VHH binders against CTO1 family protein C17G9.12c. Designs and how they scored, part 5

Target 1, 274 residues: CTO1 family protein C17G9.12c, of Schizosaccharomyces pombe (q9uue0)
Amino acid sequence: MLYIVDFDETITTYDTIHLLAEAVNKPEEWSVISDKYWQEYLAWREALPHSTTLTSYLPLLGGSRYLEEASIKRIEKSQYFSGLSEGALDNIVQLITLRAGFVEFINALVPDLRVSKTIFHVLSVNWSARVIEQTLLHHTDLTADLLCVHANDFDFDTSTNTTNGRILARNASSLLMNSTDKVREFRRIVQTDAVSSPLNVVYIGDSPTDFGCLQISPISILMRSNQKYYDILSRFEDVQLVDISEFPVQKAVPGKKIIYTCSDWCAIQKAFLA

## First folded at step 18 (VHH)

Design s1
Fold by OpenDDE, look of step 20:
Formats: structure tokens, C-alpha cells, sequence
Structure s1 (fold): chain B 274 residues (1-274), chain A 118 residues (1-118)
């Protein structure tokens, strides 16, 4: 199996972006940037039409990309993250909590990854691929050769080990800002790593940024971090939600994408590694 | 399960004050950005303000003098204090776990209605 997995609230128990922001310790400056984003988001959210299918929902969801892009530009223009040390960033790892069962799952998986020479992929819109990578390397038996984090990252000056304030794509063709971007990178990963086994691709996510990948992945799992997203998906006519304990479903409902749901990684381990 | 439940709304006289509460469950309020947002009848959403994870607050400039956002971590509850209420403050007030970035992971309560009228 090729695993492509979201990070925030899929692997972790909570979003970690605020930890990145707080690492800079400029709360006033951050509030200016963050408040602006939030206000713009509210306006966009209010104008967002409802959809009855995941297929029709995804383009609408993708319409917010300009908000994220604008915010990134603001962050870079303000040089908010400029001067942040690599060490300070690494310290964030200690603040991150992983979901129940994830470590066990990964540790159980690692031997298989080594034998098959398969990479475990993380796909995230997070700003610090480094933090993601360090988190996983710190808490699990994963080694750098078995892990590839596709996310954004701060541009560090190697001479100073501080960021120049820019955010770049890491292991991605371009910045990852929304569901559409994730889909783009998902396809790229699959094309590269799953050529011989295209049906053995598993995507695991928890939020709307993952919906595109969930739609297109042969095996899709929604981590039930919040009922909200389950409810959203449950309303779509072209989605069939199934508990992971029922994996594999033998008969799909015609016209619906099967998305398995789970509450923790133990269930995933049971489904795939038992 | 994430849930936000607003309370404290009602009828208030002009010039009066009101304190709204937002009880959260399924997540820790102090670990998230939390906002108050309101929507007046026939109008769009208006951001009131937010409280950050470390307790800093920010407000809509147009409302800053009239509102205070706070939280009780022990109760996992968000508060909105409103003073000097005016007729134009009539709205449904929502508390929300904010989308910090890129996530679409904002959560909203059902709202509580505040009517300012003599």
C-alpha cells in the first residue's frame, strides 16, 4: 500500500499552524495578518453556495485559494517569519500531540515499508514541512529515507539557520494552499510511486482540504476528527461513507465514492496491517 | 464531537449591556482561535473580534469600544461582553472556532439572538 496522509488533525490531535505563528513571538503583528485572513475568509464563506455532491463542491471549495495566496503574500511582505531560527521551529515538535494509535500504526508499517522500499507520504498545506518531518521522525520508527513530506516550508538561510521570511514548496511542484493543490500533488505522487500498483493507494485526511484527494484516491479514509466534515460528506449524493471496519466493501453503490471513516489509527491498523 | 453552544441572548434596552457565553466541547478553547461573529437581519456576517491561544484579543475597529472578549479555560467557555447596546446591534451572534489557516476547520454554534429595542 502507498499511504498519502494529511497531517493536521489527521495525524495530530489539533492544528499546528498557530504553533508556527507563535514561534515568532510577535503576537501583534500576527494578529494583523491573521485577522485579515479571517475576515476575508468570512466574506468568502458567506458567499459560498451549497452543493449536493462532492464533485460540485470541490470547485467551490477551491475558490478560496486566492485568500490563502493573499495571506501568504502578506506574511512574506511583512517579513513576519524573517529571522525565525531553525531551532525555534524544531522546538515546536515537542508541542505536537499525535492521534491515538498513529505511532503504533507507523511502527507496525515501517518493516513493510523497508522491505517494499515504499515511502510514507505526508501531504499537507502546513507551512513547515520540517516540523512535520521532525515530528514523525521523533515519535515513530520512521527514518528519513522512508518519509516524504509534501508541504510548504520556510526558506532558510543555511548560513544563519534562520528563515528569510519566505514560504516555499517542499517536495511539491508549487505551494500547497488548498484542496486543488493537494490533488495536484496527490496525482504526482501516485504517478511516481504507484505506477505498478495504482489501486493500492490510500489517502487519509480529515478536512475539506482533503476532500479532493479523498474523491480520487482508490482507498479513501476520513479521519473523524470532527463530526462536521462527516456530516458534510454524508449529505453528498455521490459519496458513500463506510466505517473502516467494513473494509473492504465488496460492492460500491453505483455513482458513489466510497470513503471509509475511522476515529483512530488503531482501526486503520486493524484494517490494513492485521 | 465538536460543539459550540451560545447563550445569553435576549431583549436588551438601548444603552444596556449583555454578556454572551459560548460553551465549547470536543476541543479546548484556549488551544484555538475563537471569534465572535454576528449577523443582523438581512445583512452579512460581521466579525466582532477574536481571542488568540495565548489570550490576546483583537477586535473589529468599529466595535472595539463596545465589546470585550474573554474566556474561562476551566469552563472551556468563550464570552462576549457588550456594552452600550444600540438598535443596530440587533443580530444573531455566533461564536466560532476560527480557521487559523488553510484548513476550513471553522466551527460555529447555532447562534444566540440579541434584540436591542426600547
Amino acid sequence: as target 1 above (274 residues)
Amino acid sequence: EVQLVESGGGLVQPGGSLRLSCAASGFTVSSNYMSWVRQAPGKGLEWIGRIYTKGRTSYNPSLKSLVTISRDNSKNTLYLQMNSLRAEDTATYYCARDQVWYTGKDYWGQGTTVTVSS
Scores: ipSAE 0.865, ipTM 0.950, lowest interface PAE 0.6, mean pLDDT 95
Fold by ESMFold2, fold request of step 22:
Order: structure tokens, then C-alpha cells, then sequence
Structure s1 (fold): chain B 274 residues (1-274), chain A 118 residues (1-118)
């Protein structure tokens, strides 16, 4: 099984990105940057046309690129994230809690990971691949050789051993900013890991940045972090939401993508590792 | 389940004042960035202001002299105080849990309508 998994509110109980901004502790500078993003997001959100299918909705989500790029450019130009040590980033790890059942699930998976019967990837729009990696290594039996994180990361100034204010892609061809970017990297992961052995692919995510991957993965799981996302998907004519306890569905509706739903990792473990 | 419920709207005379409330459940208001946003009939969304996790506020510069955002952490409730109301302030007012980049994680209440008319 090839697992490709979102981080924030899929593996973690809460969104962790605010913790990165708070670690810098420059609230006046942050408000200038983040207020501009929010206003640009509001304009973009308002302009979204009505969609009755996930297929027609996904290109609209990709249209967010220009505002995400503008936000990252403002962050880099301001140097807001300059000067963070590795220790400052590692301290954020201690503030992160994991969703129920994840530690048990991943630790049960480790023997299969070691013999390559299963492969585990994280795919995220988060800004710190380091925080993702350290969180997983700290809380689970994963070792660095069993884990691959595809996310954005802070670049480091080698002369000061602190962040230099730039955000770069890690284990990805370019920055991961939206659903389209996640699909791009999802496909690269599948092509790489399917070369020598066909594995069944599972994508697990919680929010609109995952919707593209949820559409294209052979097995798709929505972690129910927010009723809003369930409601959005349930209205699409080309989507069928099914509780993970019914995996695998015996009778699919033609023309609909099955997306399984669950609230925790215990349900996933029962469905896949029972 | 995340829920935001705005209240306190209604008909108000020009020059009057009004305080809107936003009761939150399913999450902690003080652990999130929270915004007020309004939409006048036939117009686009207009950001009013934001309150940050530590209580700092920021405002749309065109509105900052007219509005005040506050919260009561013990009631998990956000407030918008509006003063010197004008006909142009007629709008539906939304409370939102907002975001700092595209995640699709913004959540909105259903809104409360304020009508400023003689």
C-alpha cells in the first residue's frame, strides 16, 4: 500500500501553521502581511463560480495560485521568517498533538515499511517540512529512512545556521501552494514508487487542498476535520461519500468517485490493517 | 462541529450605534484569527477587521474610526461595535474564522443583516 497523507488536521489535531508565525513573535509585522492575504483571499473566494461537480471545481481551486504566490513574495520580501534557529523550529514540535489513532496506526505499519511492503509519504502545503519530520520522528516509531515529506521548507543561511527568510520546496518540483500543486506532486510520487512494484494507492486528506488528490487516488479518504468540507463534497454530482467502515464498497454508483470518510485513524486501521 | 452564529442585526437609524455578537462553538475563538466581514446588497465582500490570538486587532483603514472588535473568551464570543451608522453601512455582517494562506479552512457564520434607514 502506498500511503500519501496530508499533515495539518489529517495527522495533527489542529492546524499548525499559525505556530510558525507565532514563533517569530513579531505580531505587528505579521498583521500587515496576513491582513493583505486575507483581503485578497476574500476577493478570490467571492469570484468563484458555482460548481456542481468536483471535476469542474478543481480548476477553480487552481486559480488561487496568484494570491498564494503574492503572499509568499510578501513574506520573503519582509524577511518575516528570517533568523529562526533549528531549535526554535523544534520547540514548535512540542506544541503539536496528533489525531487519535495515528501513532498506533503508523507504529503498526513500521514492520511493513522496513521491508517495503508499504510506503508512507506526507504531502503538505505547510511551510516547514522540518517541523513535520520532527513531529513524526518524535511521536512515532518512524525513522528518517522510512519517512518522506513533500512540503515547503524554510531555507537556511549556512553562515548563521538560521533561516534566511526564503521558503523553498522540499522533495517537490516547486512550491506546494494549492490543490493543483498537490496533484502534481501526488503524480510524481506514484510514478516513482510504481516503477518496480504496483502498490494500491491511498490518499488521505481533510480539506480543499486535498480535493484534487482525493479525486485521482484509487483509494481516497476524507478525514472529517470540518463539516464544511464534507458538505462541499456531498453536493457534487460526481462524488459519493461513504463511511470507511464500508470499505471496500461492493456497489459503486457509475460516474461517481468514491471518497471514504472517517473521523480518526482507528477507523482507518480497522479497515486496512485489521 | 464548528459553528458561528451572528446576532444583533436589525433596523437602525442613521447616526445610531449597534453591537453585533458572534457565538462560537466547536473551537476556541482565542486560539484562532477571527474576522468581521460585510457585504452590502449587490456589492462585494468588505473586510472590516481581525482579532488575533493574543487579542491584537487590525482594521480596514476606511472603517477603523467607526468600528471596534472585541471578544469575551469566557463566553467564546466575538463582538463588533459599530458607531455613527450611515445608510452605506447597510449590509449582511459575517463572523469568520479566517486564514493566513490558502488552506480552504475559513469558516463563516450565516450572517446578520443590518439596515440603516430613516
Amino acid sequence: as target 1 above (274 residues)
Amino acid sequence: EVQLVESGGGLVQPGGSLRLSCAASGFTVSSNYMSWVRQAPGKGLEWIGRIYTKGRTSYNPSLKSLVTISRDNSKNTLYLQMNSLRAEDTATYYCARDQVWYTGKDYWGQGTTVTVSS
Scores: ipSAE 0.583, ipTM 0.858, lowest interface PAE 1.7, mean pLDDT 89
Fold by OpenDDE, fold request of step 22:
Structure s1 (fold): chain B 274 residues (1-274), chain A 118 residues (1-118)
Amino acid sequence: as target 1 above (274 residues)
Amino acid sequence: EVQLVESGGGLVQPGGSLRLSCAASGFTVSSNYMSWVRQAPGKGLEWIGRIYTKGRTSYNPSLKSLVTISRDNSKNTLYLQMNSLRAEDTATYYCARDQVWYTGKDYWGQGTTVTVSS
């Protein structure tokens, strides 16, 4: 089984980007950047039409990419994330809370990963692949040889060994900003690691940035971090939400993508490792 | 289950004051960015202001002198104090969890309506 998993609010209990901002500790400057994004997002959100299918919804979500790109450009131009050390980033790991059952799941999975020589993949639009990686390495039995984080990351100045304010793609062909970008990288991962077993791919996510991957993955799991996202998916005519306890569903409804739902990683462990 | 429930709306005279509440469940208000947003009849969404995880606030410059955002951590509740209300402040007021940097991760209440009229 190949696992491709989102990070923020899938593995963690809350979004962790604010922790990155707080590490810099320039709250006034950050508020300017963050407020600008939020205001632009509100305008975009207001113009977003309703969809009756996940298929029609995904392109609409993709339409917001210019907002994400503009935000990243503002961040880079401002040099907000310039001057952070590796140590400063690593300290953020201690502030991150993982969802219930995740550590147990991973620790139970690690022996299987070693035997099969399979990599555990994290796919995220987060700005620090390093923090993601260090979080998993710190809290679980995962080792670097079993983990690959596909996300954005802070670039470092080699002379100062601190961040230079730029955000780059890490283990991705380009920056990861939305669901469309995740789909791109999902396909790339599958082509590399699941050629011999294309049906044994599991994607786990929680939010609209994951909807594209949930649609195309052979096995899809929605982590119920927010009822809103469940409700959105439940209204789509081409989606069938099923509790993970019913895995695997024997008879799929024609024309609908099965997306399993769960509230914690214990249920996932029971479904796949028990 | 995650929920946001706004309350405190109603009819108020011009020049009056009103405090709106936003009760959260399923997540901790103090651990998230929270905003107030309003929508007047026939108009678009207007950002009012935000409170950050560490308690810092930011406001729409056009409304800064008239509004104050606060929270009670013990009640897991967000507040919007509005003073010197005008007819143009008539709107549905929403609270939103907005500690997000990606499309679609915001979460909104159902709103509470404020009508400013003589």
Scores: ipSAE 0.747, ipTM 0.911, lowest interface PAE 0.7, mean pLDDT 94
Fold by OpenDDE, fold request of step 22:
Structure s1 (fold): chain B 274 residues (1-274), chain A 118 residues (1-118)
Amino acid sequence: as target 1 above (274 residues)
Amino acid sequence: EVQLVESGGGLVQPGGSLRLSCAASGFTVSSNYMSWVRQAPGKGLEWIGRIYTKGRTSYNPSLKSLVTISRDNSKNTLYLQMNSLRAEDTATYYCARDQVWYTGKDYWGQGTTVTVSS
């Protein structure tokens, strides 16, 4: 089984990107950047048409890319993260809390990963990939050879061990900003790591940025972090939500994508490792 | 399950004051960016202001002098204090968890209606 998993509010209990901003500790400068993004986002979402299918919804989500691009450019231009040390990023790891059952799941999975020489993949639109990687290496039995984090990251000067404030893609062809980008990287991962078993791919996510991957993955799991996202999916005509306890569904409804739902990683462990 | 419940809306006279509340459940208010947003009848969404995880606040410049955003961590509740209310402040007021860094991460309450009229 190949696992491709989102990070924020899928593996973690809350979105962690604000911790990066706090590490820099320039609240006034950050508020200027963040408020601009939020205002632009509000305008965008207000104008967003309603969809009756996941298929029609995904292109609309992709339309927000210019917002994320603009935000990243603002951040880089402002040099907000310039000078942030690697040590400061590493200190963020201890602030991150993981969802119930995740550590147990991973630790139970690691022996199988070693035997099969399969990599556990994390796919995230956020940064930093370093923080994500260090979090997993710190809290679980995963080792660097079994983990690949596909996310955005800071460009570091190796001579100073500080970031120059630029944001780069790590283990991705380009920056990860939305569902479309995640789908792009999902396909790349599958082409590389799932050649022998293309149907044994599991994607786990929790938010709209995961919807594209949930649609195309052979096995899809929605982590129930927010009822809103569940409700959105439940209204789509081409989606069938099923509790993970019913895995695997024997009779799929034609024309509908089965997306399993769960509240914690214990249920996932029971479904796949029991 | 994440929930936001706004309250405190109602009828108020011009020049009056009103404090709205937003009770959160399923997450910690102080651990998230929170905003107030309003929508007047027949108009679009208007951002009022935001409070950050560390307590810093930002406001719409057009409303800054009239509003104050605060929170009570012990009650996991967000507040919007409004003063010197005008007829044009008539709207449905929403609180939102707005720690958004990409599409779809915001969450809104059902709103509370404020009517400013003599």
Scores: ipSAE 0.672, ipTM 0.872, lowest interface PAE 0.9, mean pLDDT 94

Design s1
Fold by ESMFold2, look of step 20:
Structure s1 (fold): chain B 274 residues (1-274), chain A 118 residues (1-118)
Amino acid sequence: as target 1 above (274 residues)
Amino acid sequence: EVQLVESGGGLVQPGGSLRLSCAASGFTVSSNYMSWVRQAPGKGLEWIGRIYTKGRTSYNPSLKSLVTISRDNSKNTLYLQMNSLRAEDTATYYCARDQVWYTGKDYWGQGTTVTVSS
């Protein structure tokens, strides 16, 4: 089984990217950057046409690239994330809470990971692959050789051993900013690491940045982090939401993509590892 | 289940004051960035201001002298105080759990209508 899994609000209880900004502790500078993004987002959101299918909705989500790029450019130009030590980043790990059942699920998976019967990847638009990696290594029995994180990361200045203010891609062909970028990297992971066939691939995510991967993965799981995202998907004419307890579905509705749903990792473990 | 419920709207005379409330459930207001946004009839969304997790506020410069955002953590409630109201402040007022990165994670209330008229 090839697992490709989102981090924020899929593995973690809450979105963690604000913790990165707070670690810098320059709140006035941060508000200039983040207020501008929010205003650009408001304009984009208001212009978004209504969509009745996931297939038609995904290109609309891809249209957000310009505002995500503008935000990263503002961050880099301001040097907002310059000067963070590894210790400052590692302190963020201690603030992160994992979703119920994840530690148990991943620790149960470790024996199969060691012998390559299964593979585990994180695929995230987060800005710190380091924080993702350290969170997983700190909280689980995973070792670095069993885990691959595809995300953005802070670049380090060799001479100071602190971050240099740039955000770069880690284990990805380019920066990961939206659903379209996740689909591109999802496909690259599958082409590299398919263990038997595409049907052995599971994508697990919680929010609109995951919707593209949820559409294309052979097995798709929506972690119900927020009822809003469930409701969005449930209204699409080309989607069938099914509780994970019914995995695997014997009769699919023609023309609909099955996306399984669950609220925690205990349900996934029961469905896949029982 | 995440829920935001605005209240306190209604009819107010020009020059008057009004305090809007936004009761939140399913998440902690003080752990999130929270915004007030308004939409006048037939117009686009207008950002009013934001309160950050540590309590700092920022405002649309054109409204800064007229509005104050606050919260009560014990009630998990966000507030918007508006003073010296004018007819142009007639709008639907929304509170939102907003976001600073990647599209689609924002959450909005249903809004409360403020009408400034005599």
Scores: ipSAE 0.675, ipTM 0.887, lowest interface PAE 1.4, mean pLDDT 90
Fold by OpenDDE, fold request of step 22:
Structure s1 (fold): chain B 274 residues (1-274), chain A 118 residues (1-118)
Amino acid sequence: as target 1 above (274 residues)
Amino acid sequence: EVQLVESGGGLVQPGGSLRLSCAASGFTVSSNYMSWVRQAPGKGLEWIGRIYTKGRTSYNPSLKSLVTISRDNSKNTLYLQMNSLRAEDTATYYCARDQVWYTGKDYWGQGTTVTVSS
């Protein structure tokens, strides 16, 4: 089984990106950047047309990429993260809480990963692949040889071990800013990694940035971090939400993508590792 | 279950004040960026202000002098105080979890309506 998993609010209990900002500890400067994004987002949100299918929704969602891009550029231009040390980033790890059952799931999975020589993939739009990697290595039995984090990351000056304020792609062809970008990298991962069967690819996510991957993955799991996202998907005509306890569904409804739903990682473990 | 419930709306006289509450469940208010946003009839969304995880606040410059956003962590509740209300302040007021850097992760209440009229 090939696992490609989102990080924020899928593996973690809450979004961790603000922790990066807080690590810099320039709240006034950050507020300027953050408020700008939020205001732009509000304008975009208001103009977003309604969609009745996931298929039609995804392009609309992708239309907001310019917001994230502008935000990243703004961050880089401001040099907000410039000078942040690797140590400071590493200290964020202790602030991150993982969802219930995740550690147990991973620890149960690790022996299989070793035998099959399969990599556990994290796919995230987060700005610190380092923090993601360190978090997983710290809390689980995963080792670096079994983990690949596909996310954004700060560019570091090797001489000072501090970031130069730039955000780059790590283990990705380009920056990961939205669902479309994640789909791009999802396809790349699937293409490069050996899978025993088409049904052995599992994507797990929780939010709209994951919707593209959920649509195209052979096995898709929505972590129910927020009822809002469940509700959005439930309204789409081309989606069938099914509780993970019913895995695997034998007969799919034609024209609908099955997306399994779960509330915790224990259910996932039960479905795949029991 | 994640939920935001606004309350405190109603009819207010010009020159009066509003005090709105936003009760959150399913997540911790103090662990998220929270905003107040309003929408007047036939108008677009207007950002009122934000409170950050560390308690810092930001406000719309046009409303800054009239607005105070606060929270009670023990009650997991967000508040909006707005003074010197005018007719143009008539709107539906929303609270939103806005700790997002990617589209779609915001969460909004159903809103509470404030009508300013003599």
Scores: ipSAE 0.753, ipTM 0.915, lowest interface PAE 0.7, mean pLDDT 94
Fold by ESMFold2, fold request of step 22:
Structure s1 (fold): chain B 274 residues (1-274), chain A 118 residues (1-118)
Amino acid sequence: as target 1 above (274 residues)
Amino acid sequence: EVQLVESGGGLVQPGGSLRLSCAASGFTVSSNYMSWVRQAPGKGLEWIGRIYTKGRTSYNPSLKSLVTISRDNSKNTLYLQMNSLRAEDTATYYCARDQVWYTGKDYWGQGTTVTVSS
């Protein structure tokens, strides 16, 4: 089984990217950057046409690239994230709460990971692959050799061993900013680490940045972090939402993508590791 | 699970004042960035202002003199105080938990309508 899993609000209880900004502790500078992104997002959101299918919705999500790129450029130009030590980033880990059942699920998976019977990847638009990795290593039985994180990361100045203000892709071909970027890297992961067949691939995510991967993965799981995202998917004519307790569904409705839903990792463990 | 319910709208005369409320459930307002946004009939969305997790506020410069955003953490409620209202302030007013860096993670209330008219 090849697991490809989102981090924020899928593995974690809450979004963690704001913790990165707070660690810098320059609130006035941050508000200039963040308010500008929000205003650009509002304009983009208002111009977004209504969509009745996931297939037609996904290209619209890709249209956010310009505002995501502008935000990253503002962050880099301002040097907002310059000067963070590895220790400062590692301290963020203790502020992160994991979703119920995740630690148990991963620890149960470790024996199969050691013998390559299963593979586990994180795929995220987060800005710190280091924080993701340290969170998983500190809270689970995972070791670095069993874990692969595909995300953005802060670049370091070797001479000071502090961040230099740039955000770069880590274990990915380019920056991960939206659903289209996640699909690109999902395909690269599958091409590299396929097990017996593509039908052994599971994608788990919670939000619109995951919707592209949820459409294309052989097995797709929506972690119900927010009723809004369930409601968005439920209105699409080409999607069928099914509680994971019914996995595997024997008869697909023609023209509909099955996306399984659950609220925690205990349900996933019962479905896959029972 | 997440809900935002605006209230306090209605008819008000020019020059008047009004306080809007936004009751939140399913999340903690003080742990999130919260915004007020309005939409006048036939116009686009206009950002009013934001309150950050630690209470710092920021405002649309064109509205700064007219509005104040506050919250009551014990009631998990966001407020918008508006003063010296004009006919041009007629709009539907929304509160939102706003997205930092990802499309689609924002959450909005249903809005409350304010009409400024004699």
Scores: ipSAE 0.595, ipTM 0.861, lowest interface PAE 1.7, mean pLDDT 89
Fold by ESMFold2, fold request of step 22:
Structure s1 (fold): chain B 274 residues (1-274), chain A 118 residues (1-118)
Amino acid sequence: as target 1 above (274 residues)
Amino acid sequence: EVQLVESGGGLVQPGGSLRLSCAASGFTVSSNYMSWVRQAPGKGLEWIGRIYTKGRTSYNPSLKSLVTISRDNSKNTLYLQMNSLRAEDTATYYCARDQVWYTGKDYWGQGTTVTVSS
């Protein structure tokens, strides 16, 4: 089994990106950056056409690229994230809570990971692959050789051992900012690992940035972090939501993508590992 | 389940004051960025302002002197105080848990309508 898994609100209980901004502790400077993004997001959101299918919705989500790029550009130009130590980033790990059942699930998976019967990847739009890595290594039996994180990351100045204010891609061809970017990297992961070990692929995510991967993965799981996202997917004519307890559904409904749903990792473990 | 319920709207005379409330459940208001946004009839969305996790507020410069955003953490409730209301302040007012950075994570109430008329 090849697992490709979102981080924020899928592995973690809560979103973690704001913790990165708060660690810098320059709230006036942050409000200038963040308020501008929110205003641009509001304009984009209002202009978004209605859609009745996931297939037609996904290109609309891809249209967010310009506002996401503008946000990263403002952050880099302002040097907001310049000067963070590795210790400051590691302190954020102490504030992160993992979703119920994840630690048990991943630790049960470790023996198969060591012999390559299964493979585990994180695919995220988060800004710190380091924080993701340290969170997983701290809370689980994973070792660095069993974990691959595809996300954005802060670049470091080796002379000061602090961040230099730039955000770069880690284990990805370019920055990961929206659903389209996640699909690009999902395909790259599958192409690489399917050649080496033909495994069935599972994508697990919680939010609209995951919707593209949920559409194309052979096995797709929506972690129910927010009823809004369940409701959005449930209205699409080309989607069928099925509780994970019914995995695997044997009868395909023509024209509909099955997306399994669950609220925690205990349900996934019961369906796949028990 | 995440819910935002706005209240306090209605008919008010020009020059009057009004306080809108937004009761939140399923999440903690003080752990999130929270916004007020309005939409006048036939117009686009207009951001009013935001309150950050530690209580700092920021406002649309055109509205800054007319509005105050606050919250009561013990009631998990967000407020919008509006003073010196004008006919152009007639709108539907929404509270929102605004998104951290990337598409689709915002959550909105259903809105409360304010009509400023004699």
Scores: ipSAE 0.646, ipTM 0.879, lowest interface PAE 1.6, mean pLDDT 90

